# VH-VL binders against Mucin-19 (Muc19), part 3

Target 1, 175 residues: Mucin-19 (Muc19), of Mus musculus (Mouse) (q6pze0r851to1025)
Amino acid sequence: STCHVYGEGHFRTFDGESYSFDGLCQYTFLEDYCGQENGTFRILIESVPCCENGLTCSRKVIVTFQDQNIILQDGKVTAVQTAESTDCRERSANLYSIHTVGLYLIVKLLNGIILIWDKYTKVSVILDPSWQNKVCGLCGNNNGDLKDDFTTRHSSVAAGALEFANSWKTSQECS

## First folded at step 13 (VH-VL; from v4 with heavy chain T100E)

Design u4
Fold by OpenDDE, fold request of step 15:
Structure u4 (fold): chain C 175 residues (1-175), chain A 121 residues (1-121), chain B 113 residues (1-113)
Amino acid sequence: as target 1 above (175 residues)
Amino acid sequence: EVQLVQSGAEVKKPGESLKISCKGSGYSFTDYWIGWVRQMPGKGLEWMGIIYPGDSDTRYSPSFQGQVTISADKSISTAYLQWSSLKASDTAMYYCARMEWYDSSEAFDIWGQGTLVTVSS
Amino acid sequence: DIVMTQSPDSLAVSLGERATINCKSSQSILYSDNNKNYLAWYQQKPGQPPKLLIYWASTRESGVPDRFSGSGSGTDFTLTISSLQAEDVAVYYCQQYYSTPFTFGQGTKVEIK
């Protein structure tokens, strides 16, 4: 299944729910923590507005996977090593791969998650079936039920996109 | 039925401006890229550029960068190719074509019928 | 830019016989992570737009007869028409979509001998 976001915050969840949200904070696009302490990955997104017209010109993506932080920004990808590993460069080769193919920059994690970024506003995440019911965030919970796609960070179902999306802000102080 | 329908043939003079269109139907227009391909008389296919109507992300071939403008109006499921000042060398058939998102075919699976542009004095 | 070179430029084949068109890319268009070759084949008949035949180097587009097949990997690709039919007279193009600008081969004209 695939989750998409593009433009001024047009989302399509794994289960197929479509909604629009154009917040200017940092949001959890996808993770497997879901209120637990022992998650394995987290994908964050931030909209980058244009200086010229205020529209979204790009979408910054931050991927946290094990001891690796991968940042997609300004049409570039950078890997930030955590302090817990001194041999991150050697280990990173086994944890993820990065390729530019066609119109996209592709990040593939060892856990099978594929992140697609067009270096502009479009971000997609592809999950294999093994991730069913194991994720949360703006992409939904990937459980095959559209009715509960707006499951918030607090494990409640939001009435609307705004409430849903705001629940996934990484900082509630951001408005 | 999924299809791309292009505007009619154009006969223009050098120096004139031109905007041709490509209208999609039968599918979600904002979910696919629209590419433009030039074919000069008796010649092969040339990739000009591509646009994602969903957010108007536009990419050009270096050979066509600055020579043409690609745009789209998603409200009417239409992509455009335009020239500010035509040259005789712009005489060609122009095709629009749909390209799917990543991990699909990613090839041009649907093509317009083409727009013949003739530029002559 | 990735240069696509087809061979031959023209091909005359008897009806019912095999037609083989080659396409070479100046660099590999194989994506290691998904093991897919970013190569498509198109058929263009006179007065018509191109038609997609093959994508990912070897996957037939829906509705394409099984006499058309694509093969190859990396830099060398082949379109094969196992038994040429009269309606197969056309110009065939390969295209890479591994890297922008997406480039086409120069085309191969297939005619009946």
Scores: ipSAE 0.826, ipTM 0.917, lowest interface PAE 0.6, mean pLDDT 94
Fold by OpenDDE, look of step 13:
Structure u4 (fold): chain C 175 residues (1-175), chain A 121 residues (1-121), chain B 113 residues (1-113)
Amino acid sequence: as target 1 above (175 residues)
Amino acid sequence: EVQLVQSGAEVKKPGESLKISCKGSGYSFTDYWIGWVRQMPGKGLEWMGIIYPGDSDTRYSPSFQGQVTISADKSISTAYLQWSSLKASDTAMYYCARMEWYDSSEAFDIWGQGTLVTVSS
Amino acid sequence: DIVMTQSPDSLAVSLGERATINCKSSQSILYSDNNKNYLAWYQQKPGQPPKLLIYWASTRESGVPDRFSGSGSGTDFTLTISSLQAEDVAVYYCQQYYSTPFTFGQGTKVEIK
């Protein structure tokens, strides 16, 4: 299953729900924490407007996986080791791979998650079948049910895209 | 039917500006890349650049960077190739072509009929 | 830039006979994670735009006759026309889309002997 975000905040969830949202905050695109303390990964997205009219011209992506932070920004990928790991270089080689193919930068995580970035505004995430019903965020919950794709951070189903997306802000101070 | 229709042949003089067009129909124009390919008389195909009309992401070949401008108007499903000042060496056939998103064919599956540009004094 | 080199530049083949066109990339265009070769073959008949024949090195585009086939991996690729037909007279191009710019081969002209 694949989740997409592109252009001026057009989303397609893993279950196939389409919606539009163009916020200027940082949002949880995809994670497996889902209100629990025990998670293994988190993908955050930030839209950067470049026009006076507020149109998104770039999208920053932050992937947190184990002891690694992978940052996709300004057409480049940088990896930053978190403070939790003291021996990161040897571990990183086994945790993820990065490839540039065609127009895309591809980050493949050991956990079966593939991130595809065009170095601009388009971000896609591909999950293997093992992630069914195990994720949450702007990409939905990947459970095969369109009716509950708008499950908020608070485990409620939002009535609309705006409420849904706003629930996935990483900081409530951002409006 | 999925198709790309390009603007008509152009006859220009050196130093003149030119903007040719490529209009898509039969598919979601904003979901595919549009590339431009040059073919000089009796020569092969040259990849010039590509644009994603959905967000105007544009990539140029180094050989054509600064020589041409690629743009798009998604409201009318049209991509453009333009010159600010034509040269005689710009005389060629210019094709637009559609390229699919990642994990698809990613090759140019649909081509316009071409626009012949002739630049002579 | 990845340089694409075709061979031969021109080929004359009798009707019904096999035509073979080779394409070599200056570096590998195989993506190890998906095991796909980022190579396409195009056919351009006189006075017409190019037409996609093969993508991913060996996948035939819809509507393309079975006599056309693509093979190869890494840096060496081949387009084969198993039985040349009169309508196959054209210039054929390979193209890599592994990295920008998406360069073409110089083309191979196929004619009837």
Scores: ipSAE 0.826, ipTM 0.915, lowest interface PAE 0.6, mean pLDDT 93
Fold by ESMFold2, look of step 14:
Structure u4 (fold): chain C 175 residues (1-175), chain A 121 residues (1-121), chain B 113 residues (1-113)
Amino acid sequence: as target 1 above (175 residues)
Amino acid sequence: EVQLVQSGAEVKKPGESLKISCKGSGYSFTDYWIGWVRQMPGKGLEWMGIIYPGDSDTRYSPSFQGQVTISADKSISTAYLQWSSLKASDTAMYYCARMEWYDSSEAFDIWGQGTLVTVSS
Amino acid sequence: DIVMTQSPDSLAVSLGERATINCKSSQSILYSDNNKNYLAWYQQKPGQPPKLLIYWASTRESGVPDRFSGSGSGTDFTLTISSLQAEDVAVYYCQQYYSTPFTFGQGTKVEIK
C-alpha cells in the first residue's frame, strides 16, 4: 500500500482517499502511536513555501525511529550516520538505510517502511502488509475502509479534509 | 489509448526563440514524469531533462542547464521545451517521453513522435 | 556521470540468426536494496521514435516479442535477438536510469546480412 503527498498538499491515503490540504504547520504524516505512548515511529512533514510566489517549493520530512532522527530537508539528509561511524553492534548500526537512486532519495527502515522523496515536494510511503490497521495520520489508517479514513487524532471521524488534517497538527499554537 | 503528441516541425534562424509542445492523453498526466531527449542528425539519444507536471519539479542534464527551459501546463496536459536564443547546433529531433513514478518500470515507456527543429542562417 | 558503452557499433546478421549487443556501464547500476539493475533497452527503427523493449535489465515490456531478451548485472549487460526478423532492422540503445543525468549508450545499428 502507498500514501503520497505532492505540490500544494495533494494527498492520497493508503486506502485511496484523495484530498487537498495546504497547511503551513508541521503535521503527522504517519505514525504507529495513534493515541498511545508505546509507538515505534513517527513521520512528520512540513511544507516550505517559495519566497517569490508563496507556493510550496519543498517539503521537510522528519522520521523518528527507535530514538533516531532522520531529517530530509533542502535536497539532503542530515544527522545520518553510517554503520562504521556509530557502533560496532550491527543491529544498532543497521536500523535504516538511505540511498539516492534514479530521481529519488529512499529511506528504508528496518520495520518494513519505505520512504521515497524526490528531494522536492513529493513524499511517498510504502508499507508492507504487516502494517495493516496499525497506523494513523494524514495517510489515513490503512484499514481498507474509506468511510473512516478521515479519523482525527482524537479518534473521531471528521466531516471533511480540513478538520481531519488540522487535527494532525503537532503544535496547536500554529495557525 | 495512451499517447504523447508533439507539435510540428520548425525551421528557424539563429537567435530566434522557440517553444515546442508535448500533449499527453489517455492517462493521468500529473502522475508521470515527462522527459525530453535530443537526437542530433545521424547521432544517438541524449537526455536533456525531466519534469513532474504534478508539482513542476524540473531537473536538467548539466549539458542543458541554462540552455533550455522545461515547463508544463497541467490544466491542458502539456509539457514544453523552449529556447530563448537558438543556435545552429540546436538542429535536431526532439522527443518527449513518459516515465512512471517509483516502483514500476521507471523507464521511458511512451514516446512522442518527435519534433524536428532546423536552425540555419 | 555514468558512461554507457555499447559494442559493437554496428553488426550485420543473417535472417533467423542470433544478434548480440553488449552494454557496459562505467559503474554498477544495481541497487542492492531492491535487487534491480537500472538498465533499459530501446529500439529505434528508421524514421520512428525509440520504443522501450526491456527494463530492469531483463524484464520485457508488454507486446515485445520473446525473441528479445536482456541479461547481465552490475556493469555488464546484453541484449539478445534470438532469431533476427526483417522488422528488427534498427538502432538499439541501452540506457541507465540509476542516477542523473540519465545516459544512453552510443547505439548499435543492426542490419540484415
Scores: ipSAE 0.699, ipTM 0.871, lowest interface PAE 1.2, mean pLDDT 88
Fold by ESMFold2, look of step 13:
Structure u4 (fold): chain C 175 residues (1-175), chain A 121 residues (1-121), chain B 113 residues (1-113)
Amino acid sequence: as target 1 above (175 residues)
Amino acid sequence: EVQLVQSGAEVKKPGESLKISCKGSGYSFTDYWIGWVRQMPGKGLEWMGIIYPGDSDTRYSPSFQGQVTISADKSISTAYLQWSSLKASDTAMYYCARMEWYDSSEAFDIWGQGTLVTVSS
Amino acid sequence: DIVMTQSPDSLAVSLGERATINCKSSQSILYSDNNKNYLAWYQQKPGQPPKLLIYWASTRESGVPDRFSGSGSGTDFTLTISSLQAEDVAVYYCQQYYSTPFTFGQGTKVEIK
């Protein structure tokens, strides 16, 4: 199963729904929290506009996985521990790998999630089959049913992409 | 039928500008990379650079950075290779080729017929 | 830059005989996380554009005859034509797509002995 976004917010969900949404806030691309506290990851995205024309020229991607905060921005990746201090006795666990191969920066998480970024605007996520029906966000719910792919943060099915996508904004203070 | 159709052969003088084209058909043009490959007479293949027409992400080989411009017009499914000032050493066959996004072949699976560019006084 | 070196530069083979072309990269082009070698083989017949034969080092492109096979891993790769046909007279190129700039081998000309 693959979800992606590129350009000025051209999305395709895991279940195959395509829509366009050009919001300039931070949004939940994908997560497994979905209203619960037992989640293990979040992938957030922000569109970064060009100065001269306001069109999307890059994306910032924030991956939260366990105590790690992995930031993809400006063609680079930074990993910052969010809930624990760095401890030399507790050496870095094999929680993820980050590699540049071909045209892509690839983040592979231990939980079976693969994030592919072209260091520009296109972000793809590939899920291990074990994630069926366990996720939510702009990528949809990966349940194999297109009829409820526009399920909002509040578990209602939106009539259109605008209502659906805006429900996944992480801060209501943005525009 | 998936095709890349390139513009016709060009005969130019040094110092002239040139823009050659590569039109894709039979597939979703914005979902694939388009690369440009040079073949000088009697020589092998050289990758010049690549563009993703979906968002205009453009990458150049260091050997060609600043020497050519790669662009695309997705509204007409066409990629371009452009010189502002041709040199005799630009005489070559130029191919465009398609490459799929991650986790497919990721090789150049469909090639244009080539555009012969001849630069001589 | 990853340098791709082919051997031999030229090869003459009788019809129906086996042709073997080697390609060596200056560094590993195996991505361990997906276990794929980022190596392609192309055929270029006289007056024609290149044609993809093999990708991921050993996967045959659709429509390519099964007499063409690819093998190898890491830095050493081989294209084999198990029974050479007249239409196989061409120049063959290996290419890495592991990192930019993407690079081709210098080519191997295959001809009928």
Scores: ipSAE 0.710, ipTM 0.873, lowest interface PAE 1.2, mean pLDDT 89

## First folded at step 14 (VH-VL; from u4 with heavy chain M99Q)

Design t1
Fold by ESMFold2, fold request of step 15:
Structure t1 (fold): chain C 175 residues (1-175), chain A 121 residues (1-121), chain B 113 residues (1-113)
Amino acid sequence: as target 1 above (175 residues)
Amino acid sequence: EVQLVQSGAEVKKPGESLKISCKGSGYSFTDYWIGWVRQMPGKGLEWMGIIYPGDSDTRYSPSFQGQVTISADKSISTAYLQWSSLKASDTAMYYCARQEWYDSSEAFDIWGQGTLVTVSS
Amino acid sequence: DIVMTQSPDSLAVSLGERATINCKSSQSILYSDNNKNYLAWYQQKPGQPPKLLIYWASTRESGVPDRFSGSGSGTDFTLTISSLQAEDVAVYYCQQYYSTPFTFGQGTKVEIK
């Protein structure tokens, strides 16, 4: 299954729902926390506006996986360890891979999640079947049911994309 | 039917500008890359660059950077290749070609018919 | 940049006989994470645009006759036409799409002997 976003916030969920949302905050694209404290990863996105007119010129992507923060920004990738560890290079080598192949920067996590970034505005996430019914966020819940694709952070089903997407904002202070 | 239709042949003089077009139909234009390939007379194929019309992400071969402009107008499903000042060495056949996003062949699966550009004094 | 070198530059083959075209890349174009070689083969008949035959080194594009096959891995690749037909007279190009700039081989012209 595949979820993506591109341009001015044109989304397609794992279950095939397409919607547009041009939010200016940081949002949960995909995570397995889903209201629990025992999740294993989060993928956050933020639209990066052009200096001139506020149109989207890029995306910032933050991947939290175990003790690592992998940041995709400005055509570059940086890894920042969340917790102190003397073996961080060994742990990162065993936990994920980052390669530029073809036109893409590809982050492959050990948990079967593949993140594909064109170094600009388009971000795709591919899940293997083991993640069915285990995820939430702007990408929907990957349960095969379009009726509940707009499930909010609080487990209610929103009437439209705006309410749904704003519920996935990571900071209540952003407006 | 999926196809790419290019603008017609051009005969130009050195120093003139030119914009040639490549119109996609039968598929979601914003979901595929459009690349440009040059074929000089009697020569092989050269990758010039590529654009993702969905977000205008544009990449150039170093050999062509600064020499041409690649752009797209997604509202009319059309990609463009432009010169601000043609040279005689720009005489060639120019192809546009579609390339799939990740998860597919990732090769140039559909090609336009080509646009012959002749630049002569 | 990855240089793609084809051999031979031209090839004359009798109808119904086997034609073999080699392509060598200056570095490996195998992506180990998906185990795919980022190599395509194109056919360009006289007066026509190129046409995709093979991608990922060995996968035939839909509608391509099964007499066309691709093989090889890493740096060495082969296009084989098992039984040459009159309609197969063309120039054949290999192309890597592993890293930008994407590059083509110089082409191999196939003719009927």
Scores: ipSAE 0.678, ipTM 0.862, lowest interface PAE 1.3, mean pLDDT 88
Fold by OpenDDE, fold request of step 15:
Structure t1 (fold): chain C 175 residues (1-175), chain A 121 residues (1-121), chain B 113 residues (1-113)
Amino acid sequence: as target 1 above (175 residues)
Amino acid sequence: EVQLVQSGAEVKKPGESLKISCKGSGYSFTDYWIGWVRQMPGKGLEWMGIIYPGDSDTRYSPSFQGQVTISADKSISTAYLQWSSLKASDTAMYYCARQEWYDSSEAFDIWGQGTLVTVSS
Amino acid sequence: DIVMTQSPDSLAVSLGERATINCKSSQSILYSDNNKNYLAWYQQKPGQPPKLLIYWASTRESGVPDRFSGSGSGTDFTLTISSLQAEDVAVYYCQQYYSTPFTFGQGTKVEIK
């Protein structure tokens, strides 16, 4: 299953729900924590506005996986290890791969998750069937039910896209 | 039916400007890339560039960068190729073609019928 | 840029016989993570736009006759027409979409002998 976002916040969840949301904060695009402390990955997104017209010109992506932070920004990818990591190059090489293929920069995590970025506004995540009912965020809960895709961070179902998306802000101080 | 329909043949003089169009129908226009391909008389295919109408992300071949402008209007499912000042060497057939996003075929699966551009004094 | 080179430039084959066209890329166009070759084959008949035949080097496009097949990996690829038909007279092009610009081969003209 595939989730993606592009342009001025046009989303399509894993279960096929389409909605629009144009926020300027940092949001949880996809994670497996879902209110628990034993999650394994988190993908955050931020819209980068154009200087000339304020429209979205790019999306910054931050992937947290194991002890690695992978940052997609300004058409480039950078990786930063947490302070607890002591073997930077060897660990990162085994935890993920990065390739530029066609029009896309592709990040594949060791757990099989594939992140696709066009270096502009388009971000996609591909999950294999093993991730059914195991994720949450702006991409929905991947449970095969489109009706509850707007499940918020608080495990409630939002009435609309705005309430849903705002619940997935990484900081409630951002408005 | 999924199709790309291009504007009609053009006969122009050197120095004139030109904008040709490619309209998609039968599918979600904003979910696919639109590429432009040049074919000079009796020659092969040349990839010029590509645009994603959903956000107007545009990529050019180095050989065509600065020589042409690719644009799109998603409200009418149309992509454009334009010249500010035509040269005789721009005489060619120009094709638009559809390319899917990553999770499907990334080849050009649907082609327009082509627009013949003739530039002569 | 990745250079695509086809061989031969022209080919004359009798009806019902096998036609083989080769395409070489100057660099590997195999993506290791998905094990896919970013190679397509197109058919262009006189006065018509190109038509997609094969993508991912060996996957036949919907509606394409099974006499057309693609093979190869890495840098060497082949388009095969197992039994040439009269309607197969055309110029055939390979294209890589592994890296921009998405370059084409120079084309191979297939005619009836």
Scores: ipSAE 0.852, ipTM 0.928, lowest interface PAE 0.6, mean pLDDT 94
Fold by OpenDDE, fold request of step 15:
Structure t1 (fold): chain C 175 residues (1-175), chain A 121 residues (1-121), chain B 113 residues (1-113)
Amino acid sequence: as target 1 above (175 residues)
Amino acid sequence: EVQLVQSGAEVKKPGESLKISCKGSGYSFTDYWIGWVRQMPGKGLEWMGIIYPGDSDTRYSPSFQGQVTISADKSISTAYLQWSSLKASDTAMYYCARQEWYDSSEAFDIWGQGTLVTVSS
Amino acid sequence: DIVMTQSPDSLAVSLGERATINCKSSQSILYSDNNKNYLAWYQQKPGQPPKLLIYWASTRESGVPDRFSGSGSGTDFTLTISSLQAEDVAVYYCQQYYSTPFTFGQGTKVEIK
């Protein structure tokens, strides 16, 4: 299953729900924490406008996986090891791979998650079936039910896209 | 039926401007890339560039960068290829073609019928 | 840029016989993570736009006869027409979409001997 976002915040969840949201904060695109302490990955997104208060010209993506932070920004990828890890970069090389293929920059995590970025506004995440019912965020909960795709950070179902998306702000202070 | 329909043949003089179109139908226009391919008379295919109508992300071949402008109007499911000042060497058949997103075909699976552009004094 | 080179430039084959077209890329167009070769084959008949035959080097496009097959990996690819038919007379192009610009081969003209 695949989740997409592109342009001025056009989303398509894993279960196929489409919605639009044009927030300027940082949001949880996809994670497996879902209110628990023992998550394994988190993908955050931020819209980058072309100009102040303008159209979205890019979408910044931050992937946290184990001791790695992978940042997709300005058409480039940057990988940063977290300060909590003393592991060598050689070990980190086994946790993910980065390739530019065709029109896309592709990040593949050891856990099988594939992140595709066109270096502009479009971000996609591909999950294998093993992630059924194991994720949350703007991409939905990947449970095959469109009706509960707007499950918020608080495990409630939002009535609309705005409420849903705002619940996934990484900081509620951002407006 | 999924199809791309291009505008009609053009006969122009050097120095004139031109904008040809490619209209998609039968599918979600904003979910696919639209590429442009040039074929000069009796010659092979040349990839010119590509646009994603969903966000107007446009990529050019270095050989065509600055020579043409690729654009799209998603409201009418149409992509465009335009010249500000045509040259005789621009005489060619121009095709638009659809390209799918990652892990799909990613090849040009649907092609327009082509637009013949003739530039002569 | 990745250069695509086809061979031969032209090929004459008797009806019912095998036609083989080769395509070589100047660098590997195999993506290791998905093990896919970013190579397509197109057929272009006179006065018509190109038609997609094969993508991912070996996957036939829907509606394409099974006499068409693609093979190869890395830098060397082959389009095979197992039994040439009259309607197969055309120019065939390979294309890589591994890296922009998505370059085409120069084409191979297939004719009936």
Scores: ipSAE 0.840, ipTM 0.922, lowest interface PAE 0.6, mean pLDDT 94
Fold by OpenDDE, look of step 14:
Structure t1 (fold): chain C 175 residues (1-175), chain A 121 residues (1-121), chain B 113 residues (1-113)
Amino acid sequence: as target 1 above (175 residues)
Amino acid sequence: EVQLVQSGAEVKKPGESLKISCKGSGYSFTDYWIGWVRQMPGKGLEWMGIIYPGDSDTRYSPSFQGQVTISADKSISTAYLQWSSLKASDTAMYYCARQEWYDSSEAFDIWGQGTLVTVSS
Amino acid sequence: DIVMTQSPDSLAVSLGERATINCKSSQSILYSDNNKNYLAWYQQKPGQPPKLLIYWASTRESGVPDRFSGSGSGTDFTLTISSLQAEDVAVYYCQQYYSTPFTFGQGTKVEIK
């Protein structure tokens, strides 16, 4: 299944729900924490508006996977090892791979998650079937049910896209 | 029906500016890339560049970078190719074409009928 | 840039006979993760825009006759017309979309012998 964000905040969840949201905060695009302390990955997104017209000019993506932070920004990818990791940088090379194909940069994580980024505003995430009903965030819960795609960070179902998306802010202070 | 309709033929002189258009219909215009392809008389196809109308992300071929400007107006489902100062060597047929993104066909599946641009003194 | 080279430049084939066009890329356009070749074939008839025939090297576009087939992988690709028809007179182009710029081959003119 595939989740998409494109343009000025158009989303398509794994289950096929479409909605629009154009917030200026940092949001959880996809994770497996889902309100628990234990998780294995987190994908965050931030919209960067154009200075000229206020339109979204880029979308920053931060991927946290094990001891690696992969940052997609300004058409580039950077990787930062977390301070908690004692592993040598050489081991990190096995946690993910990066490819440029066509118009896109593709980040493939060891856990089977594929992130596709056009180096601008379009982001797609492809999940293996094994991730069914094991994720949450703006991409939904990938459980095959469109009715509960707007499951919030608090495990409630939001009535609308705005409430849903706002629940996935990484900071409540951001408005 | 999904289609791209381009503006009519142009006859220009060197040094003149020109903007030709490509209008999409029958599909969500903002969900697909629009590429521009040049075909000089009796010659092959040349990839010029591409734009995503949804966010105006624009990529150019190095050969055409700085030579033309690709833009789009999503409100009217139209992509544009423009020159600030035409040269005789710009004489060609220009095609716009649609390209999908992500895990689908990324080839040009829909083409405009072409716009013939003739530049002569 | 990836250079696409077609062969031959022109081909004359009798009606009902097989037409074979080759396309070679200067580097591999196979993506290992999805095992797809980022190659397309287009047909351009006189006075018309190009038409997509094949994408991913071997997948026929909807509406394309079965007599058209694409094969190959990596750097060597082939477009085959199993039985040439009169309406198949055209120039055929290969294109890679593995890396920008998405370059075309120089084209192969197919005529009836």
Scores: ipSAE 0.799, ipTM 0.907, lowest interface PAE 0.7, mean pLDDT 93

